VH-VL binders against Lysosomal-trafficking regulator (mv). Designs and how they scored, part 1

No score or structure here was measured in a lab: all are predicted.

Target 1, 99 residues: Lysosomal-trafficking regulator (mv), of Drosophila melanogaster (Fruit fly) (q9w060r2686to2784)
Amino acid sequence: SLNSQILYNFAAKFLPVDGEIEGEIIITDLKLYFLATYRCRYFNVNCDIANITEIWLKRYQHQETAFEILLDTNKSLFFSLQNADDWKIMREVFCDKIV
Below, numbering starts at 1 at the first letter of every chain, in headers, positions and changes, except where a header shows other numbers; antibody chains aren't numbered by Kabat.
ipSAE, averaged over its two directions, is called F for ESMFold2-Fast, E for ESMFold2 and O for OpenDDE. V2 adds 0.75 times the mean of E and O to 0.25 times the DockQ between the complexes of E and O.
[cut] marks letters that were taken out.
Atom coordinates printed by the task and the answers are left out, and those that the model quotes come from them; centres of patches stay.

## First folded at step 1 (VH-VL)

Design cA1 (framework fv_lacutamab)
Fold by ESMFold2-Fast, scan of step 1:
Structure cA1 (fold): chain C 99 residues (1-99), chain A 118 residues (1-118), chain B 107 residues (1-107)
Amino acid sequence: as target 1 above (99 residues)
Amino acid sequence: QIQLVQSGSELKKPGASVKVSCKASGYTFTSYAMQWVRQAPGQGLEWIGWINTNTGNPKYAEDFKGRFVFSLDTSVSTAYLQISSLKAEDTAVYFCARDRGYYGMDVWGQGTTVTVSS
Amino acid sequence: DIQMTQSPSFLSASVGDRVTITCKASQGISSAVAWYQQKPGQPPKLLIYDASSLESGVPDRFSGSGSGTDYTLTISSLQAEDVAVYYCQQYYSTPLTFGGGTKVEIK
């Protein structure tokens, strides 16, 4: 396990400007982690939940499964979930944590 | 000293199962993913898959799904590869390796030879 | 799957020679390339990661270069102890894939 208790886990793709990285999103009480399935420069993507200012639903490859996380540093993280149901669950989780 | 020590060679009959161990020492086991790589006699390297040592979540190459299973015992810093229903074509040296992200696989076990023969 | 095509499959050279091994990916892999050295009866040893970064403890006669789909491992002055099989590997996308290997021996 992570240093903090894992609360939620979702299959996901991290979407940097140059492609897509398969992995999973892990949500703990304090942090969101993206853990890549394969090793790459984006292997250790994470942020503090307290630093998330907005979450926007986005389309990726013609499906309503992506979302963009905006951080208080004016940086953003762009992810795609495997289906719309997972996105709905993640949205509810963030509504509880950041509100 | 950072090292990965694997279990000894195995001789098995077709249809048997084998469990290879890979014991880590000298670093925090759960901070690095563990990769598994196979090398058939006289052949090159072939990726089997990897397991996240923190979450326990595995990823397998398509050809290795089903009979190949990764597991962990974090209390003893050990990763395992189990192969069920062994076939002659499973004869190979099996390596575990520490995944250091974009810094590459820096530490490798010495390899475990699995021979499947009647 | 990303295919890694490695060439040559075999080369024979003299001590002191410059040796070049190439690796071509079937698609762009953003420098997510490692090079490994394997001697008979031993596990692979990491030489280069991120296409051009030299692993700690590896002699500086080894170097990596390239971008996009084309990558190269160079040994600037071949030594007797460099006799081995060399493999490239992409770690951009699963499944991770290796080149076919290049066997380097001394004439």
Scores: ipSAE 0.000, ipTM 0.596, lowest interface PAE 12.4, mean pLDDT 83

Design cA2 (framework fv_lacutamab)
Fold by ESMFold2-Fast, scan of step 1:
Structure cA2 (fold): chain C 99 residues (1-99), chain A 121 residues (1-121), chain B 107 residues (1-107)
Amino acid sequence: as target 1 above (99 residues)
Amino acid sequence: QIQLVQSGSELKKPGASVKVSCKASGYTFTSYAMQWVRQAPGQGLEWIGWINTNTGNPKYAEDFKGRFVFSLDTSVSTAYLQISSLKAEDTAVYFCARGYSYGKYYGMDVWGQGTTVTVSS
Amino acid sequence: DIQMTQSPSFLSASVGDRVTITCKASQGISSAVAWYQQKPGQPPKLLIYDASSLESGVPDRFSGSGSGTDYTLTISSLQAEDVAVYYCQQYYSTPLTFGGGTKVEIK
């Protein structure tokens, strides 16, 4: 549900093993959602912020635009951001989780 | 009932700007993206882009970047398309249409009636 | 960009005929296809989404099928009110792209 207030939003790509999915990252006070632009099997990607253990900054396609979210379930989510200013916000919001 | 109502036809000179409005009613405005589609006289449909009505984030097709700008006034459930530095090739009917519902695409199920923009000297 | 190629561009048939319109994507689009009907002076109307799901209020004579790159809109028994231009559209990736349209007329 998106009843919670949206704190931040970023244009992003979700990077599963088998491709790239265009969409947006929406951050609320409780959850991080990835909302895919189109219907696909990744249309409902989300996690509780409390379950995020680490965020690793990554390089994608020879640019410094990607990050990996590690969850307490030993699962991970890999994203690429489109906008450099969104990187500054992401780093500030999750400064205590970034490795 | 669910409706999208667009502003009336415009006749403009090359180099002018135009701002088309699209007012939504009968549903929660911020639960659906607003899409814009162009149709030149006697031609088919061409996607301009969309705007996320909850976040305000626009996405444009490459050919429409620069002169075409989407905006919102969520307090009155209205989306806008502004075209600057109008050219003769911008002559078309411009449609707004209700888009995806955040994470799922249902097709464009509700359309405005269209706004004719004619650019001539 | 994903190109959507519709065939035929023009079709003339009799009332009661089965009409088939095809749409070919330049790459696989995982059934992310919608079909629209547009009558002169009107906005397009959604008929089918997700390749085969019939939109509420659309007559049962309309159906969609296909997978991968090849998709089809079928009108099982053409009626006079079905005279229109029909468009397919992919929503697998941006930019969203439409087919060139198929004009359907009655003989």
Scores: ipSAE 0.000, ipTM 0.601, lowest interface PAE 13.3, mean pLDDT 83

Design cA3 (framework fv_lacutamab)
Fold by ESMFold2-Fast, scan of step 1:
Structure cA3 (fold): chain C 99 residues (1-99), chain A 120 residues (1-120), chain B 107 residues (1-107)
Amino acid sequence: as target 1 above (99 residues)
Amino acid sequence: QIQLVQSGSELKKPGASVKVSCKASGYTFTSYAMQWVRQAPGQGLEWIGWINTNTGNPKYAEDFKGRFVFSLDTSVSTAYLQISSLKAEDTAVYFCARSWYSSGRGMDVWGQGTTVTVSS
Amino acid sequence: DIQMTQSPSFLSASVGDRVTITCKASQGISSAVAWYQQKPGQPPKLLIYDASSLESGVPDRFSGSGSGTDYTLTISSLQAEDVAVYYCQQYYSTPLTFGGGTKVEIK
C-alpha cells in the first residue's frame, strides 16, 4: 500500500533561506519526503535516500534538533525537528551518514 | 491487518446530534492524518476535512465549519466526527480514511462507512 | 477552490477494450492527483497516486498519466471486475476536491 512503505514520521520545519514551513518528514526505505500545506497549497520536497551523502547536525534557536541533508548534487535541505525523541530516531536511522 | 472500523448506522431527527467513530488498527495511529469524506445518496465524494493525529489540529472545508467537529482519543487509536443540529441535507455515508500527513496524498485505507439518515 | 472536471460521466465498453477517463483541474496541480475505484456498497479503493504511481496490489492494466491541468486514468484491457465508479482527486490545495465520477459498465 502507499502508506505501508512509511518507516518513520516526524513533525518538522523546513528551513529555506527566508522563513519556516511547518510540516512532516516521512521516511520510507527509498525516499525522504517533507510534506506540508503551505499558504493553502500542497508543498512537497523529497530526495532519494541513496542520493544523501552527509547529514550535518545543526543548532536552531538554541536547540540541537536541526540537521542539514547534503545531496550528491551538492544541494542541501535544512530541517528542524520538534523534540529529542524524534531526533534520536533520525540519528539511529541515518547513523552511517551523520557527520 | 491494517484497517479502519467505523460505528454503525444512525437514524436521527432534524436538530439532533450524532457522533461517528473510526477505530484504527494494525499501524501507528499518530503517523498518519485522518481524513473525513462524505457521499450523499447517488452522488459523488465530498471532502469534509482532516485532522493531524499527532497534534490534534483539524482543518475543515468551509461548508462544514461550525456544525462538524473532529476529535481524537489516541489511547484507543480512534477518531471521531460529531455533527450537531442535523439537517436533512446531512443524510449521507460518512467515511474516514488515512493519508500521509496534512496533504491528503493518496488515501490508501478507508473505513467501511457510516450511514447517517436524517428524517422526520 | 480547485475544480476537477471528470469526463465522461458514463461509459460502456467490452471486455478487452482500452478505456480512458480524463480529469481536468481548473489550475495547475503539479501531479498531486489520486485515482479511486468504488464498487456499490464499498468504500473507495486507491488505484493511483502522484498522477502515475501504481498502488501496491493494483493490477498493472491500470495506469495514470498527465501533467499540469490534464490527467488520465487508463485501463488497458477492461475486465468484468472493473465495473465501478472511478474518481480523480487533487491534493495540491485545500479544500481537497474530487471529480464528479465516471461510471464504467460492460456492454
Scores: ipSAE 0.006, ipTM 0.669, lowest interface PAE 9.2, mean pLDDT 85

Design cA4 (framework fv_lacutamab)
Fold by ESMFold2-Fast, scan of step 1:
Structure cA4 (fold): chain C 99 residues (1-99), chain A 120 residues (1-120), chain B 107 residues (1-107)
Amino acid sequence: as target 1 above (99 residues)
Amino acid sequence: QIQLVQSGSELKKPGASVKVSCKASGYTFTSYAMQWVRQAPGQGLEWIGWINTNTGNPKYAEDFKGRFVFSLDTSVSTAYLQISSLKAEDTAVYFCARELFGSYYGMDVWGQGTTVTVSS
Amino acid sequence: DIQMTQSPSFLSASVGDRVTITCKASQGISSAVAWYQQKPGQPPKLLIYDASSLESGVPDRFSGSGSGTDYTLTISSLQAEDVAVYYCQQYYSTPLTFGGGTKVEIK
């Protein structure tokens, strides 16, 4: 549930090992959500911002618009943003986490 | 209505092979990964793996790598689990279940299960 | 592999009782937890996903809660039809793993 204030939102793709899912990244003061409707069902991937240890800048489809979020569990979430401007905002917001 | 219908029970001898089918209806087959779960008699649930129904790419849990093979016939919306060189320890109910492709949601639609019994 | 430790393994309660089943993950799983109900001779039925989201068609007496490594399934008022084995499952990481199950019976 999004009971916290929404600080940012961006169109994005979630990049699991075997595909891609189009949706939206929503950042609140407590959590980062990826929300999508995929084949008529709700899809939700989320993490607590406090659990993000590192963010790695990545390339996807020959564009520098992707990033990988590393969690305190050593698990990662891989996302691609639609444009370089949104990616720059993400970089600025999480500058203290970027490796 | 969304349904997964599995093939009937099988009684096999050790060393034989079995092929379990799982026929999907009521949704676009290639839009959702198909998962396989095993339940030995009186035991809990154990994940075998999943197959991407669009690409055909499988992923297996380590304990099931080798003798267990997933396959598809997309023209009839059917997934298959084949187990070769059957052992007594393979005696179980085998379930197929639908998962959203790339989704970490639980298994929302389940087949009724196929009982495979391996005995001398 | 992420281990899901479920407790208790067995419970006996009366109709109308509040029943609580817990699952502890061996590492943080960011609420990537589902709960299933399995009745004898039937496949598992999804009750809860994403730790606290109620699946369509599931009675309101079922609820999920928790975060990090600790998750709970609650049945607010146990009914006779709720006799079943309940399983938690993590889907944060492959291989997907299940708890050992909790058998719920009416006393």
Scores: ipSAE 0.000, ipTM 0.588, lowest interface PAE 12.2, mean pLDDT 83

Design cA5 (framework fv_lacutamab)
Fold by ESMFold2-Fast, scan of step 1:
Structure cA5 (fold): chain C 99 residues (1-99), chain A 121 residues (1-121), chain B 107 residues (1-107)
Amino acid sequence: as target 1 above (99 residues)
Amino acid sequence: QIQLVQSGSELKKPGASVKVSCKASGYTFTSYAMQWVRQAPGQGLEWIGWINTNTGNPKYAEDFKGRFVFSLDTSVSTAYLQISSLKAEDTAVYFCARKYGSGSFYGMDVWGQGTTVTVSS
Amino acid sequence: DIQMTQSPSFLSASVGDRVTITCKASQGISSAVAWYQQKPGQPPKLLIYDASSLESGVPDRFSGSGSGTDYTLTISSLQAEDVAVYYCQQYYSTPLTFGGGTKVEIK
């Protein structure tokens, strides 16, 4: 990993096709990380900020508290915010990419 | 060599303001975040917050919001901590420290020597 | 806020002794723990990060271990230059919080 400066962090859930993984999103000047402990093991998912093409607001469990990150590799990452106010952070950082 | 050099000791009256400087050398200033830590006399370490040196975006611990303000002068590789409306409880050694690592790692590998701020009547 | 409870607050040992300092987090912190050494009149120095990774330039008599809520710093063979106050720190979430410190002295 590159040595980066952390800009933001907040609680979130990573949403694979089935289930939920509780953790934290960390946004640096270069990357977005999702870090968690899952089944007594360290778990992480990350992507370069420059590779994010679109961010789509999604509904999860009848709340508008989720979002999907679309990467230039055509892969996507789906997250749910535990605190809806943290969506403001996503809007501040990625206003030009939010659909 | 990599170094953080802080300004000298300050003696202030309650209600005054103080501005502590932290000058970096030996590395690219904007490549590392700057953190601030306080240590009251005979006490342990307390995290105040940090500032992204590339964007200027600060993050403060809740107890330090309002009176404590981080700022930068990137042209001279210097970070500042300003404390307004000083109280006796602000008496402490204030350290700046360079963030080390990436992602969630908040370790501090290079520290300033500390600036003693004494608030008394 | 995550509270870090460090023990003991003080210990006195002989040169060559094995010294163990413990740190308990109020919740699981997924090994997001660093340990610092502070000598009188000096700033803290990073010893260990990610619970068990030794910082470059730190003697290998220092080691860290633990998981979940319980972490330890071990000095396998105490030296005179190790007299200092030692602090643990969590960086799992903000605000970053430190343990209360352990003062290590030589008999």
Scores: ipSAE 0.000, ipTM 0.568, lowest interface PAE 14.8, mean pLDDT 82

Design cB1 (framework fv_lacutamab)
Fold by ESMFold2-Fast, scan of step 1:
Structure cB1 (fold): chain C 99 residues (1-99), chain A 120 residues (1-120), chain B 107 residues (1-107)
Amino acid sequence: as target 1 above (99 residues)
Amino acid sequence: QIQLVQSGSELKKPGASVKVSCKASGYTFTSYGMQWVRQAPGQGLEWIGWINTYTGNPKYAEDFKGRFVFSLDTSVSTAYLQISSLKAEDTAVYFCARDLYSRGYGMDVWGQGTTVTVSS
Amino acid sequence: DIQMTQSPSFLSASVGDRVTITCKASQSISSYVAWYQQKPGQPPKLLIYAASSLQSGVPDRFSGSGSGTDYTLTISSLQAEDVAVYYCQQYNSYPLTFGGGTKVEIK
């Protein structure tokens, strides 16, 4: 699972339909993981980078630091980053997938 | 090898403030969160909160909001706990402990503790 | 807040005895339980995480089990150096909460 090299890691919130889960986004060359800071209902959320079809920039709590990842399975993952520097890096890493 | 070293004991009067330090060595400071736990004399462990060492974002238990403040100096791999307006009931040993930020599976390395005594 | 209730609060046993300490959460915590050992004058030491995973360097006489709201720490053969206070801790939700502790002594 994390034997691939870690390229980036960002403090983040995973945003299910109801609530928010604090944790970290870890990006490797093959996968994106969300690992909760404390194990809760969405502790093990991950996807293959190749399966990401679109990324939509979103707002969360009146800040432009969120994004929604659309997968080829028609599922989506919604995240908010904690600082503007990480959000800028995220935009550049996935610039070809941002709508 | 991997260590958390805390500052020495403090004796304070009610109303004063104290700043406890916790210096990390032997690992990448920003790869692990820093937890703070206290233990009053003869009592059990009580969670104060944690700070994300990469972002600097703190999280506090409700009873510790306001007077308790976490901060960092990442250039020297040090975390701080500041307690303002000290009360007698703040008398305790204060521990810092590292937590694997991304996995959250417990506090595997602990500081030796800093005793804070508040008396008139 | 999730309350963690430990039992017993105190136990006295002989070297070589099997010792069990129980921890009950007020709500389901999905196996997100750690167990710590604290000896007099020392900081706590992590023994078990995720209810049943043994921390590196911890003797294999220590084991954890449980699910839902009920969790157990077992010391299969008590040694003199195991005299300590043991704490369970849930990390399923904020705020993190500890059990009241179990003081283990030799008879």
Scores: ipSAE 0.000, ipTM 0.589, lowest interface PAE 14.0, mean pLDDT 83

Design cB2 (from cB1 with heavy chain D99G L100T Y101I S102Y R103D G104Y Y105S; framework fv_lacutamab)
Fold by ESMFold2-Fast, scan of step 1:
Parts: C-alpha cells; structure tokens; sequence
Structure cB2 (fold): chain C 99 residues (1-99), chain A 120 residues (1-120), chain B 107 residues (1-107)
C-alpha cells in the first residue's frame, strides 16, 4: 500500500498552466506523489525522487510557499504549500537538489 | 496560439532516408517534451518515443530503435524525426505531439501529420 | 509492456444516446490514461487526461472514469459531430501504448 512507506505528507496545490488543483503531496523513500482532493475530477501525479534534477524555490500569491520540481524528463511540476512550516520541511528534505 | 506544424508528404524508395520536421510556436519550446506517433494506413496509433527538449535526450520504443532518430534545433523551436534505410513497412502518417511521459497532462497539442510513402 | 484492450471496436447509435467505450489495461496504470478523438484526415484530439480530467475546450458531454485496470469514456448525449474513432492511451509505463480504437457512427 502507498501509506505503509509514507515519510511526509503536506496539503498542497498543483499548479498546471491553466488552473489550480487542491490535494496533498506524499513523499516516500523512492517517490513523490500528488493526490488530488476532488473525487469527481480525480487525478494523480507521481515521479521517482531519483528523476528529480533540480528544485527551484518560488513565490505563489506573494508568499514563499512554492517550489518547482525539474525532472530528468523535460517537464517541470509546480506546487504551492499551505504554510511556511511545511515549506521549511520540504526545503530540508530536498536540500541537496535546491538551486 | 499554440501550434505544431509538420513538413510536407514524402515519397521515397526502399533504402532511402527521410527527415520529418515539427515546428512549434506559441509556447516555450523547452518547457514540454516532444512525442512521436505513427499511424499505418487504416490502422491505429503506435507510440515511437519522445525527446526531452531541454536536455536533448531521446527515449525510443524497442521496435523503433536503430533506424529512427530524434533531434532538435532549439534556436528555431523545431523537432525532427529521421528514418534511415526505409522499408515498405514504414509507410504511415507520422505525428509529433507535445507532452512528457511522467506528467499527468497527456498529449494536448498535435501536428497535422506527415505522410511518408515507401514504394519501389 | 502494458496492453490496452478497447471495446467495442465498432458502435452505431442515435443522436442523443448515451455512449460508453471501455478500456482495460493488462496491469494497473494508476489513472494515467488519456482519451483521444480522431476524425478522418485529422490528427488525434485530446479529450480526457488522468482518467477523468476534461481537456479545456472539450464539450462537457464527454467524461472519463475508472481506476486500476478498467476505464471508460462516456458521451452523455451523442451529437452528429462526434462521429470519429476514439482511442484510449496509457502513459503510466514506458513504452506508452494505445487501445485498438472504437469507431463511432450515427444510425
């Protein structure tokens, strides 16, 4: 089960080009997941932590609560966390990848 | 306006090579990967592979390794598919499409297709 | 590789009918499935991504559902302009794979 290996979870928004999607970020020892909250418009995003090349700290709505994950694939994933405490933990977890 | 515009149809003899272009406009070229899909006459869709437009690294489906080569010219926002040593079985419409293999988004923008006919 | 089995291969219905197309993956694809519409002489058009997310600009009569290995595309009220071939596609695992397609025609 995914829940048996959860190390961290944070309330978050996934920020695609045309919108905001509420959900949560789940971090295990091998993977990062985003699980959407909405039942009727459900989706999942996942990536292997080993495939993350860089993490850029970003602002969202004038707060330092966001980050952009750059994958060894061409795509980036843009997320906003709910509060500064979660953002601090995220920064510490991925300190070796932050630009 | 986001668009992918492909080069025109090609008629080639067996053993020749062909290079299909796919020019992107209306978005940042290196922010999205480029995928390639084949459709043989009267058949369904078949995934060839994709190229990371930021790094230039390609990934191919097993059946397409060797003769099929992806490349980029980022200065003109263009991706290329080259097929060498053409065979009759390569006769198909070739599509480029915007998307990455580890994203939730699917292939949201497609080129119009390039017909490649391999005939004696 | 993951095989996508799509059914039916052909479907004929009347304008206003509810139409469903099914796609079964040979292993779980974690909702990384998209649905495309292709009309003759045209490239495929993305309708649904991540199993149930409607692509911007697509009419809301189209919807997707499912989880695990079983996914469906529904057209709640078929229109004349919906005549096309529909494909499912998994993008959970390399290589990406498509279903065989469903041709939808009007009676």
Amino acid sequence: as target 1 above (99 residues)
Amino acid sequence: QIQLVQSGSELKKPGASVKVSCKASGYTFTSYGMQWVRQAPGQGLEWIGWINTYTGNPKYAEDFKGRFVFSLDTSVSTAYLQISSLKAEDTAVYFCARGTIYDYSGMDVWGQGTTVTVSS
Amino acid sequence: DIQMTQSPSFLSASVGDRVTITCKASQSISSYVAWYQQKPGQPPKLLIYAASSLQSGVPDRFSGSGSGTDYTLTISSLQAEDVAVYYCQQYNSYPLTFGGGTKVEIK
Scores: ipSAE 0.000, ipTM 0.582, lowest interface PAE 13.0, mean pLDDT 83

Design cB3 (framework fv_lacutamab)
Fold by ESMFold2-Fast, scan of step 1:
Structure cB3 (fold): chain C 99 residues (1-99), chain A 119 residues (1-119), chain B 107 residues (1-107)
Amino acid sequence: as target 1 above (99 residues)
Amino acid sequence: QIQLVQSGSELKKPGASVKVSCKASGYTFTSYGMQWVRQAPGQGLEWIGWINTYTGNPKYAEDFKGRFVFSLDTSVSTAYLQISSLKAEDTAVYFCARRGYSGYLMDVWGQGTTVTVSS
Amino acid sequence: DIQMTQSPSFLSASVGDRVTITCKASQSISSYVAWYQQKPGQPPKLLIYAASSLQSGVPDRFSGSGSGTDYTLTISSLQAEDVAVYYCQQYNSYPLTFGGGTKVEIK
C-alpha cells in the first residue's frame, strides 16, 4: 500500500504535452506516483525509481521548480512543484540523477 | 534564432573514419539533448541515438553501437558524431536534431551532412 | 523494435484536396507519435507531436489523430508548398523508429 511506505509528498502539477493537471507527487522507496482528481475521476501516473535515468531541471512560468524525469523506457514525465522548499528535497532524493 | 549548423560533405574510403559536427546557437546548449538520425540515399529516416549534453552520457540504438561515437565540446556548443571503420552501407545524410519538449521529439534539425563511402 | 508501417508510400492529389496518411505501430504506443515533413534538400520539420498536438508555427490545415496502434495525419486543403515526404515516428520505446515515408505530389 502507499500509506505505510510514503517517504515524501509534494503538491505538484503534471505537465502533459498539452495542458496541466494539479495533484500530488508521492515518493516511496520503490516508486514515484502522481495522483490527482481530474475531470471528476481518479488520475494516476507512476514510475519505478530504479527506472529513472535522468532528471532535467526546467524553467516553467519563470520558476525553476519544474523538472523532467527521463525513464529507461525512453519516456519522459514533466512536473512542476508548487513549493520551492519541496524542490530542495527533490534534489536531495535524486542527487545522483539530476542533470 | 534557434539553429543547428552541421559540417560539410565528406567523401571517404572504406576503413577510414569521419567526424561530423553540429553547432548549436540561440538556446542553452546543455539544457537540451542532441539526437542523431541517418538517411540513406532515397530511403527513410533511421534513429542512431542521442547524447545528454549536460552529463555527456550517450545512448545508442543497438545497430550503431561500437563504430558510432557521440561527443561534445560545450565551450563552443557543438556536438559530434564520429564513425570509425567506415563501410559502404554508412553512405547517408547524417542529421543532428535537438531533443525537444518531453520525450524524444526533434523540434530543431541541422541541415544534414552527406557522408559518402566509396572505393 | 516497434515497427511503424506507413501508407500509402506515394500519393498524388490536387491543390485544395483533403489528404490522409496513415501509420500503424506493431504494438500500442500510447499516443507517443510525431509527424515530420521533409522537403527536397531540406531537413525534416516537426509538424505534430503526441499524436494530435500541432507544433507552433505549423499551418492549421495539418492535423493528427489516432490512438493505440493506428494514427493519421490529415492535410485538410493541400497547398503547392506541401509537396514533401511525410514521416511518422514513435517515441514510446527504444529505439525510436520512423515509418517508411509518404511522398506527396501535386497531379
Scores: ipSAE 0.008, ipTM 0.628, lowest interface PAE 8.5, mean pLDDT 85

Design cB4 (from cB1 with heavy chain L100F Y101W S102G R103S G104H; framework fv_lacutamab)
Fold by ESMFold2-Fast, scan of step 1:
Structure cB4 (fold): chain C 99 residues (1-99), chain A 120 residues (1-120), chain B 107 residues (1-107)
Amino acid sequence: as target 1 above (99 residues)
Amino acid sequence: QIQLVQSGSELKKPGASVKVSCKASGYTFTSYGMQWVRQAPGQGLEWIGWINTYTGNPKYAEDFKGRFVFSLDTSVSTAYLQISSLKAEDTAVYFCARDFWGSHYGMDVWGQGTTVTVSS
Amino acid sequence: DIQMTQSPSFLSASVGDRVTITCKASQSISSYVAWYQQKPGQPPKLLIYAASSLQSGVPDRFSGSGSGTDYTLTISSLQAEDVAVYYCQQYNSYPLTFGGGTKVEIK
């Protein structure tokens, strides 16, 4: 169960090497979750906010709506948000981690 | 150190039950899914299923539904595999493995394996 | 279920040789392929994920390639320590499935 206080919830796509997985990004005070939606592959992705070292702003399909999260494990997560308003909020929330 | 430590070998009679544990350390337990894989003697790898460590929701391969049950104790960073009504064909080494960022990034850390032998 | 047909089942090569192992999926798996190395008495070790991404800490003599239904693991210069069974695995569709394995030995 998600019993932590949800601060933000964004419609998003997780962007693996080949393909797109639709879902939602949920941000709490301690964690970031990606929860896959209907007809997506069976997976959930999450990380502790404290383990995020850098966020790189990216383009996806010629839109400034994507970002890549670099973790202290040297792994990265690549996401695209559905709209520019959510992307602006993401930039403001994580401004101290954006490279 | 990041590691998964599994419980010791089990010798069981047909019809008995077994519960294998997989204790995680060195990382945040709920940030990685837990996969279960078995290997019969002299055979290859066979996927049993996985459990989401944050939600507790399991997913099983069809052949393993019913007798195989995944569970968690997040307070001690431990995942469990329970097999009921054991059959001789369940004789295998059972592995747990963490799945960083779901199934898209592969199983990067594995337990040492638990040998389950079912014989009369 | 997606069948993963791995070939060859056995190969014997010399130290320094280039070794290739192939894996054919019964349907397209969109590069959701991992490769594992397993030595006797040990759990499998992840070498490659997403068809071509090298796992951290794995020597760069290992590489993966392919798309669609056909995938290859290459060891550019075989070392004595590479004696093991190698498995491919698809994770495009439930259930996850493994290839039958390729046993690599030194001549």
Scores: ipSAE 0.007, ipTM 0.599, lowest interface PAE 11.3, mean pLDDT 84

Design cB5 (framework fv_lacutamab)
Fold by ESMFold2-Fast, scan of step 1:
Parts: sequence; structure tokens; C-alpha cells
Structure cB5 (fold): chain C 99 residues (1-99), chain A 119 residues (1-119), chain B 107 residues (1-107)
Amino acid sequence: as target 1 above (99 residues)
Amino acid sequence: QIQLVQSGSELKKPGASVKVSCKASGYTFTSYGMQWVRQAPGQGLEWIGWINTYTGNPKYAEDFKGRFVFSLDTSVSTAYLQISSLKAEDTAVYFCARVEYYDSGMDVWGQGTTVTVSS
Amino acid sequence: DIQMTQSPSFLSASVGDRVTITCKASQSISSYVAWYQQKPGQPPKLLIYAASSLQSGVPDRFSGSGSGTDYTLTISSLQAEDVAVYYCQQYNSYPLTFGGGTKVEIK
């Protein structure tokens, strides 16, 4: 299990260039995880919060529920949340990194 | 550096139990799933199952359900495979290997643990 | 279960030759195929994942291709150090399954 305290969790979709993966976003004090079971496999996308350089608010399916995380490794992670309440919390959590 | 180190060879009698360890170092243990694969003497690779290191939830191939049990000790970054009621056909080299993404392969493997079951 | 049929089982070629190994799945696996190299006494080494993505540190003479049910590993110019058994593996559907292996030797 996680060694850090879980601060938030949200149902979410990870949006690679080709498709979407249903899972959960888990936020601790040090890291952001996206965890899913996809195609009968453990799927884990994670990053250190300290390595997040920018967060860009995006639309997905004509809704204001998506965001893109830019990392100092030049990786970009694109997610969509299920509902407005989770979206509101996510914006508040990362308000200092939103461009 | 990133590595998986497994416990040493085991010689067991039929009906005994064995517990193989797989110690991870050089990466965040709970960020990668742990897969288990075996190879019987002179044969190919056979997938046993995997364990989600973050949740502790194991998944087994049907032929390995019951006698094969995965477990973790996250405080020492170690995964375990326990086999109970050993049979001669369990004789094999057992490998652990890590995997990260849905499109990734098993990129880091343990050196293997030979388990020999004979009377 | 998805069956992975790998061919040939044995292959003998000369240094510098182009070598191809094929893998056929019993149903579509959507390019979730990995290829591994195993030398005697060693664990398998990942060469290719997602059918065509070269693993970091693997020489570019190795390449993968294919779609649907038919996949191929190619070694463009066989080297002496490439003597090994090669396995394909599908990871589209549970349980994960491996091909039977192809032993590659130098003539």
C-alpha cells in the first residue's frame, strides 16, 4: 500500500492520444497517482507533485472537467474527472500550478 | 540502481511449502505491479499472476489458484510467492518481474529462484 | 485463454543475416505484444513492447511489427551475441500467455 497519507481520491479517466482509461486519481502530500486495471493489467501513472510545472485547464466532451499536467520531464498527463464537485476540489488543490 | 533480488534455491519434498522472496531496490516499490512467471526445466515461460503493490490485490491464472499465494512487505520493498502442498510438477525456476503501464512489458526481472520438488 | 503460436521453433542463420520470428494469436490482441530474449542461465530480457516499441538500451537491429493476430520480431543483421531463445507474449487478455519460444543459433 501507499506509505504517504491519502489526501484525495477521484474517479477519473486518463486520456492518452488514442482512447481513454477509467480509473482513480489518488493524491498524497508527495505524489499524484492514477491507478486502473486496464486490459487485465495493473495500470499506474504517477508523478511527484514537486515535478509538476504547469496545469492547464481543458475541456473534454464539451465539458469543463479535464486538465493537463505538464512535468519537468517533458511528459504531459491528460485527465478528465466525472463530475463538477471533484473538478472543483481538483482546481482548489492545484490552484498555485494552474496557468 | 534498479534491481530485483530473489531468494536462493530450494529443495523440497512433495507436500511441503516454499516461500520465494523478491526484494526490490532503486525505485518506488508501490508504483509498479509485480508479475510472477515460472519456467519448468527445458520448457518455456508460463505466467502465474500478478499483485498490485499499491492495493495488495492479487490476480492468478486459473491453473495456479489455491496453492499459490502472493503477498507483500512494503516496509522492506519485498514481494513473496508461497506455494503450498508442493508437487513434482512445481519443479521450475520462478521469476518475479515488474511492470508499470498497460502498454509496457516486464522491464526488470529477478535472477530467478530454482525450486526442486523430489522425494 | 489466448493461445500464442510461435514459429519457427528453431532457426539457424549466419552472422549478418536478416532473421524473422512470427507469433500468431488465437484472437485479436490489439498490439499488446512483448518480445523477450533469454540466454541460458539468465532471466528473460524485454526487447519490444506494444508490438513495435523498442525497449530502452536494446540495439536498433531489433524491431517488431504486426497487428490483429499476426506479429513479427525482426533482427535486421544477426550478431553472435543474439544467440538465445526468443518469446512473444500477449498482454491484452487475462491470463497473459507466452509463445513456445524460438531458439536462434549461428550456422
Scores: ipSAE 0.006, ipTM 0.631, lowest interface PAE 10.7, mean pLDDT 86

